# Designs tried in a protein design chat: VH-VL binders against q96il0. Part 327

Target 1, 167 residues: q96il0
Amino acid sequence: APERGAERRDTAPSGVSRFCPPRKSCHDWIGPPDKYSNLRPVHFYIPENESPLEQKLRKLRQETQEWNQQFWANQNLTFSKEKEEFIHSRLKTKGLGLRTESGQKATLNAEEMADFYKEFLSKNFQKHMYYNRDWYKRNFAITFFMGKVALERIWNKLKQKQKKRSN

## First folded at step 14 (VH-VL)

Design Za11 (framework fv_ebrasodebart)
Fold by ESMFold2-Fast, scan of step 14:
Structure Za11 (fold): chain C 167 residues (1-167), chain A 120 residues (1-120), chain B 108 residues (1-108)
Amino acid sequence: as target 1 above (167 residues)
Amino acid sequence: QIQLVQSGAEVKKPGASVKVSCKASGYTFTEYYISWVRQAPGQGLEWMGWISARESYTNYAQKLQGRVTMTTDTSTSTAYMELRSLRSDDTAVYYCARDQSYLPRGHDYWGQGTLVTVSS
Amino acid sequence: QAVLTQPPSVSVSPGQTASITCSGDKLGDRFAYWYQQKPGQSPVLVMYEDSERPSGIPERFSASNSGNTATLTISGTQAMDEADYYCQAWKSSTAYVVFGGGTKLTVL
């Protein structure tokens, strides 16, 4: 979910960190990692005379970024929740408290945590496989539209040259 | 031919649960999301959530978070939507609709709708 | 309290151009979609990705999306076009999909 703060962000992407962009730029730029997804958001530059095809590409890239951030934010939440449940279960089985004497959450050693990591990876293998498939398809679509934009720009430059010659 | 065929009408009492099915045919089920959209009598469309057809992940409307569960059965190409703790204002026609996971094409095919009536 | 606002009704005579608007903050930065629903029937996608037309939808349907407003335009409106029309957009902060309140198009 976006940070609320002092302003309303009804259309802001879920989980995207709030920050001020630098001054007006002619390039895309990359922000700090999102708190929940741990992915860096891309701020897309909007050209002055954006074509319909360029706008379509930008919207597709933005929506793909939001999809990716939502997936990883949910995955990180699931990992953290299941990790904590596993630790609590193992500590209870050992008859140990859930907190250390310093008040920090009690943890298992690396060898004991290996069981959790194996279980989590096994359980989520299929989900990650489908994520990778969808991610590749989305990137293929983006690449296709990037190619169309490049061809449009080349064609327009050629047309401008021909147009000057007709006068 | 691409089709989404939903289960038949249901009549439930307040507090009960309902589970509506949506059987897909004519396309590769696992390539699409399935959205659930409801419409109360005389009212507009209200989005409830979507599920990846392989049941990898879901996203539910905030109003329904905690009351709705969406699942799929890839062996039968069927999506399910379960709504719990029913109230009279859950009376609506419930639709399933598909959307592409990798290219936003909108909901291009819809089920015929399932009327769920909640009353005593 | 809808995120996307549509006029509740639009009336047009046969052969005239109908214009249905959908307004939302920064809607022009998202893809907009349009659905037609006739009484007792499921919705039908009539426009997607702002201005694209699905196979089987008549050429008289067109759409645009810029700034805060998406517009569905039906030229040479026919009696068969009488229906409820809903806009839709993607929004990730509170819901993945959001619908407008709907517009009843009357052709008489």
Scores: ipSAE 0.298, ipTM 0.688, lowest interface PAE 3.3, mean pLDDT 81

Design Za12 (framework fv_ebrasodebart)
Fold by ESMFold2-Fast, scan of step 14:
Structure Za12 (fold): chain C 167 residues (1-167), chain A 120 residues (1-120), chain B 108 residues (1-108)
Amino acid sequence: as target 1 above (167 residues)
Amino acid sequence: QIQLVQSGAEVKKPGASVKVSCKASGYTFTEYYISWVRQAPGQGLEWMGWISAQESYTNYAQKLQGRVTMTTDTSTSTAYMELRSLRSDDTAVYYCARDQSYLPRGHDYWGQGTLVTVSS
Amino acid sequence: QAVLTQPPSVSVSPGQTASITCSGDKLGDRFAYWYQQKPGQSPVLVMYEDSERPSGIPERFSASNSGNTATLTISGTQAMDEADYYCQAWRSSTAYVVFGGGTKLTVL
């Protein structure tokens, strides 16, 4: 089986992966996992009679999604880079080449890799804690606006009932 | 009163590095990110990147990736922007500006700007 | 590339309405922001989240954003409104934040 594609390290990803919703979609569309963040993007359907409040909610959800995808794309890229540097450093210290005599990629044993994972998690603990704080704040804001939209819809239904009763 | 105060003007030679500081006061520093925006003489605004005040995440403009580094010092409520391998076309006024990390409120407070001149 | 396009200049007489446009692909699906910059001064946020006005900004400033175009409207334009105006939006393609090229508003 071919190895996962040889991507050029000299060209960093510049943003969230692109995808298009199906032609003539009438609902929100969920796409495949982003190559860099491994998160599934959501493309939001825009109704013709979207209220200003509904538009604000949709834009907030879109902004939050892009923020989330950028965070994880950068985190995954950092993980991959530091993992490769760790492996290369350890192999060099042992006097081993980056490839085996058969031409296969040289690797470290499970114990040595466990050391890398422990260091990476420890190093990034504070970053993940603050990410979670901001993620919860963003979702609280979205929930708050979802509540406002729900109240708007209830109020519009009540208005409609009153007009129907009077006419 | 909310205020962002930047370091003074700098004159650098091509190939040098410059580090501009931005001291924040009057708000909870860790609840905002700091964007860096530059403006060449007679030109428009160009976004360079942003950093969360607690350094939980950063993002840089693609064209500056590899030349710019943004950091913060939470104990002094100060953000820093270092630009390396300076060229004459890096001559600009460099601004810091704050925005909320959890709501897209826009850059509501800006520093006074720092003129960086790159000349031989 | 995803550039925000503004007219380089707009002229208006005192008391008249000035309109400054900002165009970009699907800009109406993102929040737009507007900044005012006077010579030798830092930019000032005048509109955020498409149509919201910061405290301290006169009510004569308003804005909209739909389709591919965001518009900043200044009603009863005054000499003090003469400045460069920049639109801004969030985009994920090449930069997280992008600014328009700027519009010089002249009040004659």
Scores: ipSAE 0.547, ipTM 0.781, lowest interface PAE 1.6, mean pLDDT 83

Design Za13 (framework fv_ebrasodebart)
Fold by ESMFold2-Fast, scan of step 14:
Structure Za13 (fold): chain C 167 residues (1-167), chain A 120 residues (1-120), chain B 108 residues (1-108)
Amino acid sequence: as target 1 above (167 residues)
Amino acid sequence: QIQLVQSGAEVKKPGASVKVSCKASGYTFTEYYISWVRQAPGQGLEWMGWISATESYTNYAQKLQGRVTMTTDTSTSTAYMELRSLRSDDTAVYYCARDQSYLPRGHDYWGQGTLVTVSS
Amino acid sequence: QAVLTQPPSVSVSPGQTASITCSGDKLGDRFAYWYQQKPGQSPVLVMYEDSERPSGIPERFSASNSGNTATLTISGTQAMDEADYYCQAWRSSTAYVVFGGGTKLTVL
């Protein structure tokens, strides 16, 4: 990793630390939107006495979050690139430059952009449909493991209750 | 039985392209991802990327992005990996392997491997 | 491959316990997987989701994953266990799947 300068490190860590949960947090924490996916990451709380089943649930949730973030990061990049290619192509067809006389990015009006949005949605319809299928399957798996964890916790409470009554 | 059967060995010149196939059988193809993993002679396993069998999700290793393309054909339960602009250091055995799309169980079934030799 | 570090070789006598490590930053926060590869053959999944054993893999294979280190343990090691072993984890920073460099297990 490149060296972090003292001045840059001191200013950046101060800003970054404002988005980190306290060490003794007993809850999951929601962070700021990811730069590429525009999704808010969940930072999972790790209990001191995490069971193997709780650990599996946490890891599954983490992997699912990363899968989801990567899908949307790729989709957003594809959208941005194809949008710029569409704008460039349409401006070239009209005999217009990529920049206005004031140096701003040349843009298309809402009616022209509607063509792009319609084409993009149509082109990506099947991809989004299968993404939704896999997203629901992943959440079903998470819910299933959440149920297992809940049953484990109920069983542990029953065992503690029996032990407390005996003593 | 669950099987992944790959296409045969290829010999290519530098700058050429190769397309390896991986035919799946014995399971519901659309519920799995197919990873492509290569292994140069005497070297370790190198992940190239993976694709969902439905093509809804594809992710390539950064160093290969731009010259690798992965596709599937659900009607024949076949996955494909095309590598372009071949170099001598692309000489390797190329494997396909499956993993579940919604629960990461690991690569439980692998193809037999396809030797791709790149030489002038 | 630089993300997960394995020793290049481990030697063990027949009947003894072999231990193969795989190290990476916060590896214990992710699932680890282990593969066995014999010369001229495809890899075989021997452990998944840290400590789960696939059907057909002998009970002498076990694994753990905590902190920065995942460990594959082979108890009562047999000559047939001689192979290259690769760890694997899922990481989204640079690639979804990363493999360790591999460890050659020599028996006798």
Scores: ipSAE 0.565, ipTM 0.801, lowest interface PAE 1.5, mean pLDDT 83

Design Za14 (framework fv_ebrasodebart)
Fold by ESMFold2-Fast, scan of step 14:
Structure Za14 (fold): chain C 167 residues (1-167), chain A 120 residues (1-120), chain B 108 residues (1-108)
Amino acid sequence: as target 1 above (167 residues)
Amino acid sequence: QIQLVQSGAEVKKPGASVKVSCKASGYTFTEYYISWVRQAPGQGLEWMGWISALESYTNYAQKLQGRVTMTTDTSTSTAYMELRSLRSDDTAVYYCARDQSYLPRGHDYWGQGTLVTVSS
Amino acid sequence: QAVLTQPPSVSVSPGQTASITCSGDKLGDRFAYWYQQKPGQSPVLVMYEDSERPSGIPERFSASNSGNTATLTISGTQAMDEADYYCQAWRSSTAYVVFGGGTKLTVL
């Protein structure tokens, strides 16, 4: 039976922004920013004759993306929660309501928020330092595998030239 | 030598809580995640959740959300798993296992397991 | 239903090749891992990143992962290989880590 075409299902297991690239795409596809992490997910193109090394690189990049998305989604959620708590506390101290005359959320000015940003950065300094360490290690690993893939492609081209000379 | 050493067997009544420890040695504790995996008698492996040793970020299996809490103490290189509101079907061997935080290497070292028996 | 499906049992004669499969939707887009568990013991990692062997694991162990199926292959199977084998992958839709149901390998 003929189908009306595939419905684009949300199939992202990592909790990143849900999208599907065009069918039979010959390129990596970049989606809209994730609501929570604010990072753009990448759907990787799979070549017809992907080597085992190329496959490992793609899987490593995909897992790194999921790890990065999870970290920033949690960090952004924590920031938003603590920011709201700080604003509510300060507005209560000033005897002000949580909403402005126009119905918008009441906010503090930049000078009043300086204490919050200073405390948040100080409190999360060690966490961000270790995130950067792991992020750099993951990027070095990806770069290393990218180099291995490049060398594999060069070696295969040299092998083809040698075979043609032998024949 | 890399080792994960768990606390001893426990017998608990339904409704009680249990807290299992996992002491790591022989590696840099903060570079690995710790997973908790349980196995009921005669059954397969069931993942319960993992915790980042440094960040204390946790991710729990949906079935256990609200009953499980995972923590770490970096000063003693120890991970903890607390399971509350115990039921008879929580009877299992509970394992801790490490996995790298920056590369997908799988759970290369496991604790010896802790038998938790829940009975009245 | 299990997210990763394994046959409950596989039987081989000593010296023969054992093949244990693990099936899951788009499993070949994820890294697969394999664990060996003998009675009364903790699991032991025998294969990681689809086809890599940890130090100390015999060369007779090999593995592949493509499409929807990961396969653990034990060539020249020995009596000491008799154990339960579990596959594992990372999936975040319901759990970040999922295990297959396990396969009991019997060497007769």
Scores: ipSAE 0.439, ipTM 0.731, lowest interface PAE 2.1, mean pLDDT 82

Design Za15 (framework fv_ebrasodebart)
Fold by ESMFold2-Fast, scan of step 14:
Structure Za15 (fold): chain C 167 residues (1-167), chain A 120 residues (1-120), chain B 108 residues (1-108)
Amino acid sequence: as target 1 above (167 residues)
Amino acid sequence: QIQLVQSGAEVKKPGASVKVSCKASGYTFTEYYISWVRQAPGQGLEWMGWISADESYTNYAQKLQGRVTMTTDTSTSTAYMELRSLRSDDTAVYYCARDQSYLPRGHDYWGQGTLVTVSS
Amino acid sequence: QAVLTQPPSVSVSPGQTASITCSGDKLGDRFAYWYQQKPGQSPVLVMYEDSERPSGIPERFSASNSGNTATLTISGTQAMDEADYYCQAWRSSTAYVVFGGGTKLTVL
């Protein structure tokens, strides 16, 4: 049966569209970027005869994705908030207004913004190191279960081949 | 041997604050999260929040947001939970429990519990 | 968050199989965990990641999780198994950890 591209099925009153995977998809599907984390979620394909081990792998990947999205959503909110506070504080210290001559938000020059980015990266260096550690641990766990699923599939094929020979 | 040892029982008046400690031993403290879970007399378990032992990540139950603060001291392998603006319905046994950092879903070791009584 | 619903009590005779359920919307898409709590004691993890058993937990403990229902099964139930049992799962949004209301297992 032919598969269509992603479908729009729902548009909220806020104007946001919802997307659906193609019908009869046999593959994992990638959705639109999350508003806060800016990461694209993966919708995992569920095989017709999903084994308990395959289900465990899918749950592990699902929870890892949600953990990752939550981390980056929080990080992006923190960055945005601290950036705004930094700009406001510096402009106030200089005796400048928050608006330009054109009525737009006043900004700092590249040198001053570089100071903010350097401080933010330095301040969050440990946090990012621990994120990377946990991210690698999660991906090693996922890889381990992927290996188990692969071995299960190989074993099942070998069993089918043996049954075929005994007939 | 893995152990979580909590501070002793507290009696507080409504409006006061309480800070419960949880000292970990027998494992690498910074590789785990610490959850805080409370249980009112005769009631079930209520999750309050968790903190990464390195303090890089904290998350609190929505109901307690603004009243609870969780911290750690890596030099002493100790986690802390402070609950402010105490009410009579905060009377409970407060537990700390560890959870895996990379797959934090199962609380495999628990502290002995700290009874906090809020009397009016 | 979706509420995890457990029966408040389950009674079983010694040597019989006890079954404790935990229900929640799409619970079978999440990992479920089970805790045993005896009076005056801290909870003890008895099952994790749906059906895995920690070291030191007897083989007569088993569990499953599919659809909307997770089940803890205790075969050959003993007097020492009398306790409160709590299920737990992770849910996104307002709380990362959710506990069921608990089930009192009575061995009569």
Scores: ipSAE 0.412, ipTM 0.722, lowest interface PAE 2.3, mean pLDDT 82

Design Za16 (framework fv_ebrasodebart)
Fold by ESMFold2-Fast, scan of step 14:
Structure Za16 (fold): chain C 167 residues (1-167), chain A 120 residues (1-120), chain B 108 residues (1-108)
Amino acid sequence: as target 1 above (167 residues)
Amino acid sequence: QIQLVQSGAEVKKPGASVKVSCKASGYTFTEYYISWVRQAPGQGLEWMGWISAEESYTNYAQKLQGRVTMTTDTSTSTAYMELRSLRSDDTAVYYCARDQSYLPRGHDYWGQGTLVTVSS
Amino acid sequence: QAVLTQPPSVSVSPGQTASITCSGDKLGDRFAYWYQQKPGQSPVLVMYEDSERPSGIPERFSASNSGNTATLTISGTQAMDEADYYCQAWRSSTAYVVFGGGTKLTVL
């Protein structure tokens, strides 16, 4: 989001009306669920002395998050569209209008809706299976880079201790 | 070794549909996404969408949503892009290109391009 | 509208350093990629993940990405480098992949 980028460092003052990271946190921050994907975005803390490797890890995590959000936003839109079409087709088959006499939106009972949910899940099984595969692969890559960052930090601490001992 | 080979040039009338193919070879087809990118004469590159080769999960550019469909046939390692309701401004060279599904490495191999001309 | 902005043209003499910019809101928070396209040919990936160079691309090609601007730098530019150059980034808000408008590099 534009707002997150504008507040790049986790140092934003209090008083904003939209989501923003808490004032001066040294940790990643978890936001409210996204309107479309219903997933909680992670706002990554950017250290003042971020290394190139740390930057690469952060960008990879951000891209993975956006990929994940886009997948679920599209899935939720497809679900909502097909649900609406299913409801309308069943009401038409029963000879019922789309609205009740009180002007409220007509609905189906839980048993009829259960049929839709079962069909939707069955239809999308392969898609979800391959999504999970790619999700695990992405997390493996992130874990790999997290390991590289950890090794870099250990090496830097070791170098700092060596300098202190020489002086 | 690694190649993406596209179908030949097409001439279509306004309102028609075109389906371009992209046959992959030299790598494991199902481990990569295929993007479709077009380029109108004298213009820049315009991304149309991508498809996961194995799952046929697609993501289309908003401008083309409703007119474009991308599919794959894993048995022949071929990706397809169909564009419907053609207009004169759809005249372009259409490219397929691969990218890794789990790590954004960029589009490292491209097809040779397919010229689609829309004229009456 | 263009999400990534590139200058339409850049001119340089042989042996000089060419610099091509790509600007976008918070582009430095995402990976940038660069492609070279010669007339009548398909694009060729010349830089990926901001500053990584594919096998076979000369070391005189380098790149950076910070803030709102990604830059492709060609040191000791040669006549063979004359081409159109496109930047690319991943953006989920409008399209998963976005290309810049392209820059024509002329070497004379």
Scores: ipSAE 0.398, ipTM 0.729, lowest interface PAE 2.7, mean pLDDT 82

Design Za17 (framework fv_ebrasodebart)
Fold by ESMFold2-Fast, scan of step 14:
Formats: C-alpha cells, sequence, structure tokens
Structure Za17 (fold): chain C 167 residues (1-167), chain A 120 residues (1-120), chain B 108 residues (1-108)
C-alpha cells in the first residue's frame, strides 16, 4: 500500500524461541538480542570449499563477536549491581524501605540518580577508552582479512581466466 | 625486552593462603590478558583462570571457583593470583602468561614460574 | 566439551616426522595453539591460530586443525625437539582456556 514506504520497521516478536540458521544457507543471518549483552549475534555461513584464509576470517569474526558480547554483558552487570547498591545505600540513609506499598522497587529522584551516573561514567572512562582501542584494532584486523579474502578471490578469477585463454 | 617476572617460592601450611605476583615489562600491559596456569610435580598444565588488565574482568576454572582471586595493578603492570584454603594437592609450579586482548595469538610469553609447596 | 585428548607419548627416530594429535569436540571451529616444555623450563609457544608459526620457531614445525582434531607435525625431528607438547584452545573467546593432557616426545 502507498501509505507505507519502501523501508519497513520490523520488530522482533516477544516470547518467540530462539532459532538456528536455516540449513545450507548461503548468507549470514542475525539472531535475537542476547539477554546479557543486549547485542544481536551473527551466525556465519560456512562454504563447502572454504579456503584457509576464509576459515581464519570466520573464526576471527566469531571470536570478536563473543569478546564484544562478553564485554557488554559484564559492563551491563556491573552497571546494574552498582546502581542497586547506590539506591539501597541512599534509601537506607533516608530510613526508607526498599519497596513501595504497591510492591514496586523504591527509586531515587533524578537529582540523586544524576550523582550515580556522573560517578559511574568518570569511574569507567579509562575502561571504555581501552575497550574502544581494542574494538578498533579487532575491526581493523577483520577489515584487513576481508581485504585479503577479496584479493584471493580476484587472484583466483584472474588465474582461471589466464588458464582458460592459454588452453 | 618483554618479560614476566614472578615472585619467589613459597612454603605454606594447609589452610593458609598464598599470593603470587607477576610483573610485566616491555609491552603495553592493558593490551593483554594474564592467564594463571599451574603444574603439579610430574603432571600437565592446568589452567586456573585469566584476568583482563584494564577491565577487572576475570574468568576462573570451575574447580577453583571460590578459592582463587585474580587482580591487577595497572600502575605497576603487575598481576596477582591469590589461592586460599590451601591443600597438599595445591603443591605446584604456578605460571603467569600473557595473551592478546584483541587478537588470539596464544600465550607467547610466560613467567619463570613460582613453586608453591603446601606441607604440614 | 571442555576436554582435549592427546596421546601420552610419541617416539620417533632422528630425522623422521613426528605427529602429535589433539582431539576435542568441534575443535576445528576454534583456534588451536601448541606449546613445547622442556624439563625445568616454562612452556614456549610453537604454533598459534591453528597453523601460524611464531618468529624464531624452526620451519620444520607445522600444524593443522580440522573437524575434531588438531595435529602438530615436526619434520626431520632433532634431539633438541625432545620435550612435552601441549595443545590449547579457547572454548569461546571469553570462556575457558583448555589444555590437552600433554604428549611426551622421545627422540630415540
Amino acid sequence: as target 1 above (167 residues)
Amino acid sequence: QIQLVQSGAEVKKPGASVKVSCKASGYTFTEYYISWVRQAPGQGLEWMGWISAYEDYTNYAQKLQGRVTMTTDTSTSTAYMELRSLRSDDTAVYYCARDQSYLPRGHDYWGQGTLVTVSS
Amino acid sequence: QAVLTQPPSVSVSPGQTASITCSGDKLGDRFAYWYQQKPGQSPVLVMYEDSERPSGIPERFSASNSGNTATLTISGTQAMDEADYYCQAWRSSTAYVVFGGGTKLTVL
């Protein structure tokens, strides 16, 4: 219909089980967000005639994905723990209970939470700088190997054309 | 130039704790994980855990969970491994070894090893 | 699973090819590494990322990794190659380091 453009927003349905990639797929595909890191995993296609260089690239990409997921899972866990500890300590200092009468978790006002966010960001500044350095280096390595794979494929095609012409 | 230098041999009684240090030099400390690996007399290599130098993220072998703590001091480029509630079967040479945080190049440099003897 | 299996010993005559295997479930989907350890010394990395050789390691060392088995090959084996050899893998980039049980290489 004309009311909807070429770009469609797809939202992952809630409550649906995880799925494995289709068998004999010729494409990488994206899974649902990981519950700890909140990142979407990529499932890589494995060609039947995978070269050693292509295998190395695939293993490097998979390992980089796992490293990235673990960093953010750990960071999210640390944030959640420190946030809860901060809230609990401030509520205890005020002589307040940890839950409201409706059973919801008691929370702090925006001014009090701003103190936590400022402290968390400053405390983790160096860690995030090192993460960005390693993330950059890992992606540079992946890009480098992607380039090597591309050159290998070009060379193989050129070699086949030369052989065909000589025959 | 690249070196991992460990603290000296220790003799401990059962139930005590030991803390081994590993001082790194000649490279950027925060670019590598530090693994701890032990070897009982006449036995193979047993991985104990690893620590990220910049993250304080650790991953410990399941059998040692609750007894081992790994820490780092980035200002001195030093990694530490503390093992508590020592038993006679903890007698081993304890090694630290580095592996890159951004590329899986293997444990390319190892400390000289620290002999920990647990005896009554 | 979390276990890498190596033969406990391999014997070879000088100048012959030594082959040391390391088996684990889906090991070929992970990078494998090989270490050499001589008595009283720290381990030395001899092969990394399946088949890459560190600078300073002789060209007679080579390795492969496919399916469930990684293999370290030493061509023209010399007396100085007599040592314990350990394979290693990561179960994921952030999970556990796993070592094989080790293989004692004896050069007759």
Scores: ipSAE 0.535, ipTM 0.780, lowest interface PAE 1.7, mean pLDDT 83

Design Za18 (framework fv_ebrasodebart)
Fold by ESMFold2-Fast, scan of step 14:
Structure Za18 (fold): chain C 167 residues (1-167), chain A 120 residues (1-120), chain B 108 residues (1-108)
Amino acid sequence: as target 1 above (167 residues)
Amino acid sequence: QIQLVQSGAEVKKPGASVKVSCKASGYTFTEYYISWVRQAPGQGLEWMGWISAYEAYTNYAQKLQGRVTMTTDTSTSTAYMELRSLRSDDTAVYYCARDQSYLPRGHDYWGQGTLVTVSS
Amino acid sequence: QAVLTQPPSVSVSPGQTASITCSGDKLGDRFAYWYQQKPGQSPVLVMYEDSERPSGIPERFSASNSGNTATLTISGTQAMDEADYYCQAWRSSTAYVVFGGGTKLTVL
């Protein structure tokens, strides 16, 4: 089981959540979903004998995680902002206030909201396609380096076997 | 072959807005992010923000949030940076620079810089 | 307070080794990048991903990054290496790029 000591979570001024698991974890640790991106952060275990290649892979995975988390945090905030602007605009057109008489947030029915969802999906289609391209390329690079690390580990095991037999 | 060519120098009054362009050539524009970096006279480099060429990801420096807008036009392979509510301390050389959108290799090509002078 | 701290100046004699440091909390857990800027010119990338050298950059340039400190090393320093040097990293707190304050390298 992953170590679960004191858990720390911070939200940066830009809306980015930061999750800090215990430093002495012996395994990669998966945290709770970020408030803004809805993605689970991964803390990467750093072995004591980390090779330069393993370090490069870890930094690449960390950078890719932060890039991905920031993209989705920004998308979710944009969605929420545009959704609220759409609701306010439609309520203004109807001569209604932003709050009900009971103090609850005024809302639109599913039929009215369908117009917003269609517009949002259409507007963001190309943006998400380019995101998917970059996400694919990033994962290809990670997979390539994972393969290199695997080969390094196989080579090191072969060296250890030969050394054991000669000693 | 690979070039980033910026618009010419500008002189603005305090409170005005400036929009600097950066035209890319010699590479696939949509495969790179464009950073905007400024440098006040005799000072260091200050990162302003980063925009993906297809406008899928935009992130601005906290100090400039609300005053800066970055856009791109993929049909002309041009990036734009608009800075509003100009102050005298915005006087600087403004650079555009590219970095790979899928793997950050560092800012390998830079524009020639655009001097923006804010004075009354 | 700066996120990345560099000494404002470093002086070295021709042929000697110059070392320029860049310090930041947990910097060794991120990739570091180095740029050279000569007066009136745009910056030039001289090192990327901690220790990788771009095509066209002389072998005398090398770099490392561990703990809280990244270091740019110029062996057999030449007069043409006189310039301002900036480190750069990616910071997770806002997913932004950050530059060091810069170091003026003087070859005397």
Scores: ipSAE 0.583, ipTM 0.809, lowest interface PAE 1.4, mean pLDDT 83

